VH-VL binders against UPF0128 protein PH1314. Designs and how they scored, part 2

Target 1, 225 residues: UPF0128 protein PH1314, of Pyrococcus horikoshii (o59052)
Amino acid sequence: MIKMLEGYYIIENPGVVPAERRFRMKDLKAWGYDLHLGTIEGERAYFISKTGERHEGETYIFKGKEYHVSRTQKEIPENARLLARIIIERGNPYLEVWLEEEDVKFPLTKEDPRIILKRIWEKEKLNQLLKHVRAVGLTTDFYKDNVFTQGIPLPYEEYPPKVRRVLREVKDIHRDLTGFGRFVFQYFGEVDKMHNYRLYWTLPTLHLFDIDIANEVDKVLGMLD

## First folded at step 6 (VH-VL; from zc with heavy chain I102F)

Design q2
Fold by OpenDDE, look of step 7:
Structure q2 (fold): chain C 225 residues (1-225), chain A 120 residues (1-120), chain B 107 residues (1-107)
Amino acid sequence: as target 1 above (225 residues)
Amino acid sequence: QVQLVQSGAEVKKPGASVKVSCKASGYTFTSYYMHWVRQAPGQGLEWMGYINPSGGSTKYAQKFKGKATMTSDTSASTAYMELSSLRSDDTAVYYCARDYDFLTGYFDYWGQGTTVTVSS
Amino acid sequence: DIVMTQSPSTLSASVGDRVTITCRASQSISSWLAWYQQKPGKAPKLLISDASSLESGVPSRFSGSGSGTEFTLTISSLQPDDFATYFCQQYNSYPYTFGQGTKLEIK
C-alpha cells in the first residue's frame, strides 16, 4: 500500500499475469457451455456446446464436421484438466479453452473474452462488473466514479473504518485470488451516508473467468454503495 | 528481448558424452518450459523432450530416454542437455527452444543450435 | 507416434506466386499445429500456431488453415525472403512430431 500521488491511495501487487489457468466444471457452466464426450468425424473427442443445445445420443453437423454426443459430462474427468488462456492476436483478445486428457489436447473454443464475460456477469447478476468495466485484454480495467461532492481527496488517515475495510478486501483479493492487480483509490468523504470516491482497478482477465473470483470482485466494488 | 544462446560445436568419439548448454535471457527463466529439438544433417526436426525449470520436472520422447538428460540451473538461467553413449547417428544440430507459454507445445524462441559431430 | 507428412517435399516457385504447402497427420490433431520457417544455418522461426493463428511480426501474406488431419500453409504472394524450408509440427500428443519439411526454392 503506497500513496504515490497526493490524494491517491494505491494497492498494487506486481505479481504475474498467469499464462494459463485451470478451471472447474462450474466455471465452464458459468460460461454457458456443456462439455461432451463423443466423436468428431468418428474420432474420440471432447467438445462443447451452448448449455442445453445438444444432448446425449445426438449426431449433428457443425462447421462441416460430424459430431456425436456419447455423453454429456457432469464433471471434468479425473485424468483431465480444463485449461484456458487469454491471447492477443492482431490486437484483439481471445479466450482459448481446451481440455487436456493425459497426453492429448482437445480444443474446445476460442472466443472474444468480452462476450463470455458479459454472459457470465449477466447470468450471475454481477452488476458492478457489468456497469464499471472499461477495457478487456490480458487485464481488465474497472472504473467507478462516485463523486458527487466537490472537494479535495482525503488522506488515508482520515478514511472511515468501512472504507479501510474495502481496501483490505482489495488487498486480500490481490494476495489470495489474483496474485496481480492495481487498485487506485480516491476518497472525498461521506455525505448523507453516501461515500464519495473514485476508483480504478486492474485485474488479470483470466482470473475473472473463475466465477468465485468474479463474485468477490463484484462484491468489493459494491461495498461502498 | 528474449535470447537463447547455446554452447559451441562439439566433436566426440563414439561412446563419449556431451553436454550442451542453453543460456536464456530477456525473460523469467522459470516461467517457461524449455524444449530440446535435434536435426540430423539434411533431415527434419525431432522433438527430444522438455524440462520445467521450475522444479526440474522433465519429459522425454521414448527414443531419447536413457540417451538424453535434461537439467537446468535457475541461478544461471541455463538449461543443459547431456547425451550419453554417443553414436554416429547422434550427429546433429541440437536446439533449445522455449515453449510459447506455460506448456503449449510450440516454440516461439530458439537457440542458434549446437552441432554435435560423432565420428571415430 | 503421430506421423506428419508434408507435401510437396520440394517446391519451386517465383516471386509473386501463390504457394500452398500441405501437412497431413496420421491421426487427428485437432487444431494443435504450428508452422515454422527455417533458413540454412538458422534455427526455425515460428510462423503460425493453432493451425491458423499468425504470430506477431509475421507478414500477413502467410496464413494457415485446416483441422483434424489436413492442414495448409499458404503464402499469398511469394517474396524473396520467403524462400526457405517450412515445417509443420503437431503438439496434440506426445511425442511432439514434425513434418519432414518442404523446401521452397526459387524457380
Scores: ipSAE 0.005, ipTM 0.514, lowest interface PAE 11.8, mean pLDDT 92
Fold by ESMFold2, look of step 6:
Structure q2 (fold): chain C 225 residues (1-225), chain A 120 residues (1-120), chain B 107 residues (1-107)
Amino acid sequence: as target 1 above (225 residues)
Amino acid sequence: QVQLVQSGAEVKKPGASVKVSCKASGYTFTSYYMHWVRQAPGQGLEWMGYINPSGGSTKYAQKFKGKATMTSDTSASTAYMELSSLRSDDTAVYYCARDYDFLTGYFDYWGQGTTVTVSS
Amino acid sequence: DIVMTQSPSTLSASVGDRVTITCRASQSISSWLAWYQQKPGKAPKLLISDASSLESGVPSRFSGSGSGTEFTLTISSLQPDDFATYFCQQYNSYPYTFGQGTKLEIK
């Protein structure tokens, strides 16, 4: 949906923020983890460690339990799904991650999503996301103020084609990639080859753990630079 | 299937007015700007302006300000373009054209054209 | 107003030929240019947007290139259906303007 209210251009998709989402090994690796099959206290399990921290054949103690690594997985097993969700406990967000093999759930981690997102964005050099993130919860808010010359916001019909193209890319991200989003935009014009604009972008936090979606959002945030 | 069907040819005397209609089907009428483009014999294409069917906002090329009036009827999914005080040099084929995606500035669907002939 | 000038005004060619039509803008329009094909008595048909993006359903023998002030439409191997008039259109600035057209005729 596209709305124009009081000098703001608003692009919304009011869909449902997903409760949980499937992820790929590529995403888990970007989060900084290896996936292992082995035993916990002698019973078969899947578990994670930080990339490169644990090796096949290794036995170690973690949080009072004995772990043994039988093999380090190169891909998510064919009969399994890597799943995650964002939960809020006492006002704090957590990323819960588990592997579901057939009907059995193997908890993998529960961590502050801000720590993992910062790790991803630093590793992948997603500088727009790093610079402009304001809040992380069930949704993540970005705010970018690129105004160098104060003025009255232009109406959409006066936006240059490149600026209109950015807005179309946002609409496509909401439609094709995230299902939900809210983008609020003001444009003040181009002065000295610099676009003067302000934006606020709210997206489902869970989708930002998909590295391909994160890359696309970062690209769009920088399109007018 | 997207379709734009325009009203039939018009023959008018100088000083008269004409109102061309463009009936849209196969898409959400209010989600795309509608443009008007004219083509005089041998002169190529001229962009006249647009209307946003959502709310009725318009923009006119300077040449057509005060000459053309663009309106729409959302309940009928129809855009209109009226020319006033017709002169012989208003003789042309007039097209409605749908913007590709809300307002990009280029047009993916066109009406069949309406020939307006102004002769004394 | 941005003046769009096409070259040549008329082009004579045979089936199978490679054809290039040029469109020049009086000032920079970045990549904000479309190409249309028009047959006599018919409405224009969109071929290319954003200088080089081929519209869905348009044969791959059509291609576009250019940025700034100079743009080309190329037909790599002419077919009988390609004999028509071609127009460029800029959408960088209001008013939107079209080139005067290039008529592609059979030799």
Scores: ipSAE 0.055, ipTM 0.662, lowest interface PAE 7.7, mean pLDDT 91

## First folded at step 7 (VH-VL)

Design q5 (from zc with heavy chain I102L)
Fold by OpenDDE, look of step 8:
Structure q5 (fold): chain C 225 residues (1-225), chain A 120 residues (1-120), chain B 107 residues (1-107)
Amino acid sequence: as target 1 above (225 residues)
Amino acid sequence: QVQLVQSGAEVKKPGASVKVSCKASGYTFTSYYMHWVRQAPGQGLEWMGYINPSGGSTKYAQKFKGKATMTSDTSASTAYMELSSLRSDDTAVYYCARDYDLLTGYFDYWGQGTTVTVSS
Amino acid sequence: DIVMTQSPSTLSASVGDRVTITCRASQSISSWLAWYQQKPGKAPKLLISDASSLESGVPSRFSGSGSGTEFTLTISSLQPDDFATYFCQQYNSYPYTFGQGTKLEIK
């Protein structure tokens, strides 16, 4: 849905925000984890550790349990799925991650999503996301105020082609990548070869853990700079 | 609002088949796995299996392989469960139950149940 | 298959009582446990997921705890509407399995 109201250009897709989704090994790597197959207290299990922290053949104690790393996985097993969800507990968000192999679920971690996202963005040099994130819960809010000369917001008909391209990209992200989103945009014109604008962007937090989606969102946020 | 409405009670003879329907509304039918659970009179709950309406993939508990067949019609937002070669011990209330999200494993919405009675 | 054993099978209590129901798994199920409430002639109602996560709309007098093989459902102060049968369910491994149920009756 596209609306123009009181100088605001709004792109909204009121689709479903999935509480759970499947991820790839490259996503897990981006999160800063290695995936291991081994044993926990002698029982076969998948588990994770910080990148480079644990090695094949290593035995260690973690939270009172004995871990043994048989091998570090290069890929998610063909018969397994890496899954994660955002949950709210006592007013705080958590990213819960697990591996499902055939008939068994292996819990991997439960972390503050803000910590993991920051780690991803720093590693991947996603500077727009780092700079403009404002809130993280089930959804994440971005706010960017790039207004040097504020006046009356221009109507869509007066938007330059570059601005229109950005709006198309946002629409495409909502349609093709996230299925849900709300983008609120004000444009005040171009002054001294600089675009003056303000934007609010709400996206499902879970989708930002997809490294490809995160990169695309960061790209779009920087297109008018 | 999410609703699961099942077909009415069935009375069958041993050896017969029965097909129970579960019509979903209030949500995107293809976005959630549909499970089936039965409950014999005065007994506990027994998980039978699930179907993914998106693509039609199924998983059955070993006990119900060959006994139950789960299907779906996306155009009608309806899940079906057929029981074959009915026996007296198949007498139970059969529930369709929606998975919370993407095969999480617990069920947030249930049908009202369908009583299937098998008697000679 | 993972066997879920509830105790007690029947529990008599009065309004205002603190009630605890236990569910034991034959093997570790981590925190993949749900609790349901069922009233006669009705479908089960989800109360708690992931061992301790209270579902929306469920009174705060309900709480769940535990991990691994031992789990508990607690009603801090029993209300008339709470008399029903309660079931635990594991979703760690296929097939998903339920406890045999605990019938909570009026004393």
Scores: ipSAE 0.017, ipTM 0.525, lowest interface PAE 6.8, mean pLDDT 92
Fold by ESMFold2, look of step 8:
Structure q5 (fold): chain C 225 residues (1-225), chain A 120 residues (1-120), chain B 107 residues (1-107)
Amino acid sequence: as target 1 above (225 residues)
Amino acid sequence: QVQLVQSGAEVKKPGASVKVSCKASGYTFTSYYMHWVRQAPGQGLEWMGYINPSGGSTKYAQKFKGKATMTSDTSASTAYMELSSLRSDDTAVYYCARDYDLLTGYFDYWGQGTTVTVSS
Amino acid sequence: DIVMTQSPSTLSASVGDRVTITCRASQSISSWLAWYQQKPGKAPKLLISDASSLESGVPSRFSGSGSGTEFTLTISSLQPDDFATYFCQQYNSYPYTFGQGTKLEIK
């Protein structure tokens, strides 16, 4: 849905923030983890470690339990799914990640999503996401104030073609990648080859753990720079 | 199937007015700006302006301010362009043209054209 | 207003020829240029947008290039259906303006 109201351009795709989502090995690696098959206290399990920290054949103690690495996985097993969700416990958000092999769940990690997102964004050099994130919970808010010469906000019809193109990219992200989103935009014009604008963008946090979606959002946030 | 069907040819005397209609079908009428473009006999194309059917806002090329009036009827999915105080140099084919996607500035579907002839 | 100037005004060619039509803008329009084909008594037909993006259903023998002030429409192997008048149009700035047209005729 697109709304044009008193100097604002608003792009919404109303819907439901996803409860859980399937991810690829590419995403897990971007989060900074290896996936292992082995044993925990002698019982067959899947588990993670930091990339490169543990190797095949290694036995180690972690949080009072004995782990043995039988095989470091190069891909998500064909009969399994890598899954994650955002949960809120006593007002605090957590990213809960597990591998589901057939009907068996193997917990992998439960951590503050802000810590993992910062790690991803720093590693992948997603500087727009780092610079403009305002809040992280079930949704993530971005706020960018790129106003250097403030004037009267322009109506949509007076936006330059490139600005209109960026807004279409936002619409496409909401439609094709995230399902849910809210984007609020004001444009004040171009002065000295600099676009003067302000934006607020709310997206489902869970989708930002998909590295391809994160890259697209970062790209769009910087397209007018 | 997107279609823009315009009203028929008009023959008018100098000083009269004419109102050309453009009926849209096969798409959501209010989601695309509608432009008007004219072509005098043996001449090139000239952008006249647009209307946003959602809310009725308009823009006119300077040459046509005070000459053309663009309106729309959302319930009929129809855009209108009216020319006042006709002169012989208003003789042309007038096209309605749908913007490609909301307001990009280029046009993917055109009406068949309405010939307006001003003489005598 | 941005003046769009096409060259040549008329081009005579044979089926199978490679033809090139040029459009020049009086100031930079970045890549915000479209090409249209118009046959006598018919409305224009969109061929290319954003200087080089081919519209769906347009034969691949059509291509566009350019940025800034100079743009080119190329037909790689002319077919009988391609004899028409071609217009460029800028949408960088209001008012939108068209080139004066290039008439492509049978030699």
Scores: ipSAE 0.409, ipTM 0.761, lowest interface PAE 3.6, mean pLDDT 92

Design q6 (from zc with heavy chain I102W)
Fold by OpenDDE, look of step 7:
Structure q6 (fold): chain C 225 residues (1-225), chain A 120 residues (1-120), chain B 107 residues (1-107)
Amino acid sequence: as target 1 above (225 residues)
Amino acid sequence: QVQLVQSGAEVKKPGASVKVSCKASGYTFTSYYMHWVRQAPGQGLEWMGYINPSGGSTKYAQKFKGKATMTSDTSASTAYMELSSLRSDDTAVYYCARDYDWLTGYFDYWGQGTTVTVSS
Amino acid sequence: DIVMTQSPSTLSASVGDRVTITCRASQSISSWLAWYQQKPGKAPKLLISDASSLESGVPSRFSGSGSGTEFTLTISSLQPDDFATYFCQQYNSYPYTFGQGTKLEIK
């Protein structure tokens, strides 16, 4: 349950949530996919499959269409871009992924972003993200409640250096990686050498599909533990 | 570029007061705490306290409570530090120093220092 | 107050030498330590934060290490520009305190 906070510290970057984002092969691989060049119903096309599921030279039927794998790509072609966007349809989020080569769009997949994110996080052992994610849409909400003793939240000036460092890292992520974000934070002090705090963190969902960004966010969430 | 420019050297008699200024430029003045550090001749550095230009909150080292008063003028992007009841042992170079990032506890930019000499 | 003690107080070395300066805290300060360089008549310059984080623009020959109560600043190969006084500073707790300084002189 998300609760309203009082006496909180805010780190907010009102930047733009991108409509679409360019990704790298390493990201696609992190998503659990291979990229193939071949044919769909005899027409040249790029398409994906689960990692290791399909091989070069293979012909198979998928959803009533014939696929032929001519080559499994090691890299995204130089004249192509891997792109994705989050769309909300009838209250449900979808990750649409496609490859654009010389102004030709090859749709790759349309998936529930939550499924793909979970796959990434499990594979990469991003336990903070797995544990504290609350909602996934155009933006993703994280909530972490580590309050062991109820009390009055401390002012910023009383935050220990470690906590202040975390806040700096959050600022850096917003500035350097996401360009958008809202971080709401309450700190209640230390109890038995454990930091008592509550945080809400909202980030653009698309950026979390960048494995490097995901790792950084996970790291920061864990810094308070 | 970030710059902190302090007022000129001061020579005072015991019992007098002195007010040192620190004009900031090249950054958002209210987004960083300003610290004051002094250095007696041939001695080390001594943290005196800080001011949050945003709101004017201050913190003083115990040694300087009642001795130093830190203020700021946001319209002028200037921090001030006033020393009262000057004594000979207040003779030192006084530095304003910007906190690295709001309030982190270490300082990335420093003023050039203001020498305050207290002598009869 | 946390007392920061540097050693040595004075160090003579030659260009090209490996130099190590130690800073000890009277109590644990975790990694909340900064190193500064100060030249005569000038304000201190921040070199390292969080015990080992090199500031932008600082030569890579500078490095910091340590945690808890013992910290070291190392200059792998001393250059002419490095002769100065060095200070450690803790920001673990108020009041912030500095070491007494280490003067690095040319041998």
Scores: ipSAE 0.304, ipTM 0.747, lowest interface PAE 1.8, mean pLDDT 94
Fold by ESMFold2, look of step 8:
Structure q6 (fold): chain C 225 residues (1-225), chain A 120 residues (1-120), chain B 107 residues (1-107)
Amino acid sequence: as target 1 above (225 residues)
Amino acid sequence: QVQLVQSGAEVKKPGASVKVSCKASGYTFTSYYMHWVRQAPGQGLEWMGYINPSGGSTKYAQKFKGKATMTSDTSASTAYMELSSLRSDDTAVYYCARDYDWLTGYFDYWGQGTTVTVSS
Amino acid sequence: DIVMTQSPSTLSASVGDRVTITCRASQSISSWLAWYQQKPGKAPKLLISDASSLESGVPSRFSGSGSGTEFTLTISSLQPDDFATYFCQQYNSYPYTFGQGTKLEIK
């Protein structure tokens, strides 16, 4: 949906921010973790460690419990799902991650999503996300102010073709990748080969833990640079 | 699936007006700009302008300002193009054409064309 | 207005031939160019957008290339269904403009 309000264009796909989301091994590795099958206090379990920190055959103590690594997984097991959700406790967001094998849940971690997102974005060189993030909760807000010459904002029909494409790319991300999103855009024109614009973009935080989605968002944020 | 059906051929005298309709089906009418393109006998294609069915904003090529008027009826999913003060050089086939995606500037679906003949 | 000039105006060829049609813009249009096919008595049909992106359902023997001011449409192995008139169209700047057309005829 595209709406004009007080000199801004709004691209929305309204709906419910997802409560939980399935992820791939590729995502878990991008978050900086290895997945292990082994035992915790002698009982079969899946658990994580930081990439490279623990090896197959290793036994170690963590928070008063004995862990043994039987196998470091290269793929999510076929009978399992890697799942995560964002929860808010006392105004602070947390990413909860678990593996569900059949009907058994193995908690993996509960971490500040801001720490993990910054790790992902630094590793993957997603500089637009790093530079323009303003808030992280159930949704993540980006703000980019690229205005050097401000005048009367242009209507969409007067945008250069590449700038109109930004709004269509955002629509496609909301429709095909995130299911929910709100993008607010204002364009003042191109002066000295520089686009003058302002944007605000709200997306579901869980989707930004999918590295392919994060890459697409970063690409769109940088399209007019 | 997606279909644009235009009104039938028109024969007019110089000085008259004509209004061509283009009824859309198979998609969300307000999500795509509608363009009008003409083709004079034995000639190439000429972009006339567009209408945004969401809100009714229009743009005309300079040649057609004051000659063509584009409107739409969202409840009927129909776009209209009216030509005024017809002259013999307005004789052409007039097409409606749907923009590919909102406003890209190129067209994936076309009406069958409406022949407008202006003769004494 | 950006003038689009096609070459040649008429092209005679046989089934199986490789055919190239060119389109030149009077100023840079980046890659904002589409190609259309039109058969007599019919509306144009979109073949290619953004200079080189093949429209869904268009046979792979069609391809497009170019940027800036020079663009080509190539048919790698001409089929009977391909005898038609071809138009390029720029959408970089208003007004949008078409080339004058290239009529592809059987020899």
Scores: ipSAE 0.568, ipTM 0.828, lowest interface PAE 2.2, mean pLDDT 92
Fold by ESMFold2, look of step 9:
Structure q6 (fold): chain C 225 residues (1-225), chain A 120 residues (1-120), chain B 107 residues (1-107)
Amino acid sequence: as target 1 above (225 residues)
Amino acid sequence: QVQLVQSGAEVKKPGASVKVSCKASGYTFTSYYMHWVRQAPGQGLEWMGYINPSGGSTKYAQKFKGKATMTSDTSASTAYMELSSLRSDDTAVYYCARDYDWLTGYFDYWGQGTTVTVSS
Amino acid sequence: DIVMTQSPSTLSASVGDRVTITCRASQSISSWLAWYQQKPGKAPKLLISDASSLESGVPSRFSGSGSGTEFTLTISSLQPDDFATYFCQQYNSYPYTFGQGTKLEIK
């Protein structure tokens, strides 16, 4: 939904933040992990390690348990799904990741999503996300203030075509990629060839672990620079 | 919600056997190891072993090898623990307990306990 | 087998007191220790895992610390609901073993 209220342009999809989401091997790799098939305490399991840290044939101890790597996977197994969710415990967010092979769950990790997101964003040079993130929970908030002049926010009818295109890109992201979002925008005009604007953008944190969505959000955040 | 409901109290004579059941609900039974823990009257807790419901593999504490047999029925989401050749010092409360997350080694949900009394 | 020894065996305290229960392992167990609360006639309830990680829904007055061979459970301000028996459990090595328990009684 698109709303204009008191000098703000608001793009809101009022859906529900998804509880869990399926991901691809490319996402897991972007998070910095290898996926292995092997054993934990002699029982067949899937598990992860940091990329390059463990090799096929290796046996090691982690958290008091013996791991053996039989095979490092190149792809998510055809009969399996890579799944993740955001859990809030004592006010702190955690990314829980697991592999579901048929009806069996193999937990992979439970980590602070801020650590993984920073790793992704640094590696992929997503500088707008790095610079403008303000909070991470079930949703992630971005705030960008690019206002260098005094003045009153302009109405939508006075937005130049490039600014209107940014707003359409945001609407498309909410509709097609995330299913939920809130974007609050003020535009003050172009002064000295610089767009003067302020934005606040709330997106579901889980979707930012999809590297293609993260790239699109970063691109849109920088479109008026 | 996760629940583990155990079978009722048993009174047995020395030399008999007993099979305790533990019915699981509210989660995917095959995704979590099931442990058995006993508590003799006025005593502490003793880990007896576990079963992996996914394939039926088991591990027993040495004290209970040959005494306890752990099985499961995945179609009924039920774990079983059978004690053989009962003696009076087998009198205890027996708990089933779900591993926290597959096989971590600590337990977040416990059955209500089954009292087994062995007396002549 | 790794022997877990709790101290004290019985602890008398009043509502509002800060209490500390210790658990000593006969050899290093790194941080692989859990704490449980058990009330009479009830199954144990998980409070803390990995020595210091508080289980969801457990009041913040409970905390755990330690590594290696010495561990503590602390209740910062004792409440009426906290009178129970507390057990530590190691999961570093098979067989998993529990401490003998600490009974926390109202003074």
Scores: ipSAE 0.000, ipTM 0.511, lowest interface PAE 13.8, mean pLDDT 89
Fold by OpenDDE, look of step 9:
Structure q6 (fold): chain C 225 residues (1-225), chain A 120 residues (1-120), chain B 107 residues (1-107)
Amino acid sequence: as target 1 above (225 residues)
Amino acid sequence: QVQLVQSGAEVKKPGASVKVSCKASGYTFTSYYMHWVRQAPGQGLEWMGYINPSGGSTKYAQKFKGKATMTSDTSASTAYMELSSLRSDDTAVYYCARDYDWLTGYFDYWGQGTTVTVSS
Amino acid sequence: DIVMTQSPSTLSASVGDRVTITCRASQSISSWLAWYQQKPGKAPKLLISDASSLESGVPSRFSGSGSGTEFTLTISSLQPDDFATYFCQQYNSYPYTFGQGTKLEIK
């Protein structure tokens, strides 16, 4: 057990996990949604539907309420913000998404974040994230075990340039994109042109809903493959 | 564990007002609409309206417009329902009830009820 | 307003019996119907949503069916704990309305 705890390299940015994050129309689209302005039960409201499911001028019933689509938004209104947060209730995570226009809050959806993330990653073919995700809460844990040969983890001084580049990328993601992260890395050397390594990576879940950040994380996870 | 704890029983004279509280715990208070439902003695359930704790928007059944006022205090995770100009037919058990998800329309958790008795 | 009518108003049955309660809506409510159980001095308890979705923790002997204007709650094998009053509730449109209730009592 003690041996398992030796020879690891840690990149840790203790920053702050955001309780709330602003998103772009680009992100909402990546999540598979259209944003509509119209009415719910005759009252002005913003609401979403799956991409291509509803159209301007359409009236339909959803969850027992009448919706009318006046306009499908191409962008977030200038006087509005698209916001989301993760909440944990009874051990289960929920993604709450809403649109805030001036002082009025329009709830858009409350969903299991794992469902939405899976949808995004499948659509965007982010296979590293799909394969190595382990837990999703306020933060998300990734675990990747690419150890082919039993051995003792190497010290940082013996890391090859390629591995050091990966570590720099992780550091940059923490610094520039997420502001928070814990990356634990063990390297066991290169055998037959394959890097032997193990990693644990914890990142703020909300940031993974940013499609650009998700792509960068996926790229880094695959750099040693 | 989700809990809704309401204030105690009230006895009022006709014409008086009463304010019932509903303290929520075990979940994010602002993430669920809170509804109020009453039940007169030996009668069925009657939906009164709802409040969105996030922003304070409300909707009342026509019957209770001008009768009931719903408010909330997010810092205390508490919803309030005030009844004015009480009459004998306002005698009932009043329940706060959490909407299942945003505003779906059915209620997964209920307070224990507050008995309001109006008598001369 | 949508009127919800339950039948019967009172039902006497024995442990082990199969019982069915009906709820009729004055107009179509699609599948936006919930069933509640209420015991004396207690708040209602949600049993079924969306006409047929069993809530977590509710025994599998409870089931719901129907759409449009006709709905049923079925208890396949009545247990002692099931004697109570049952209510249906529509959430198709405002104001939300409940049935008058069905009291299930011991025969």
Scores: ipSAE 0.368, ipTM 0.763, lowest interface PAE 1.8, mean pLDDT 93

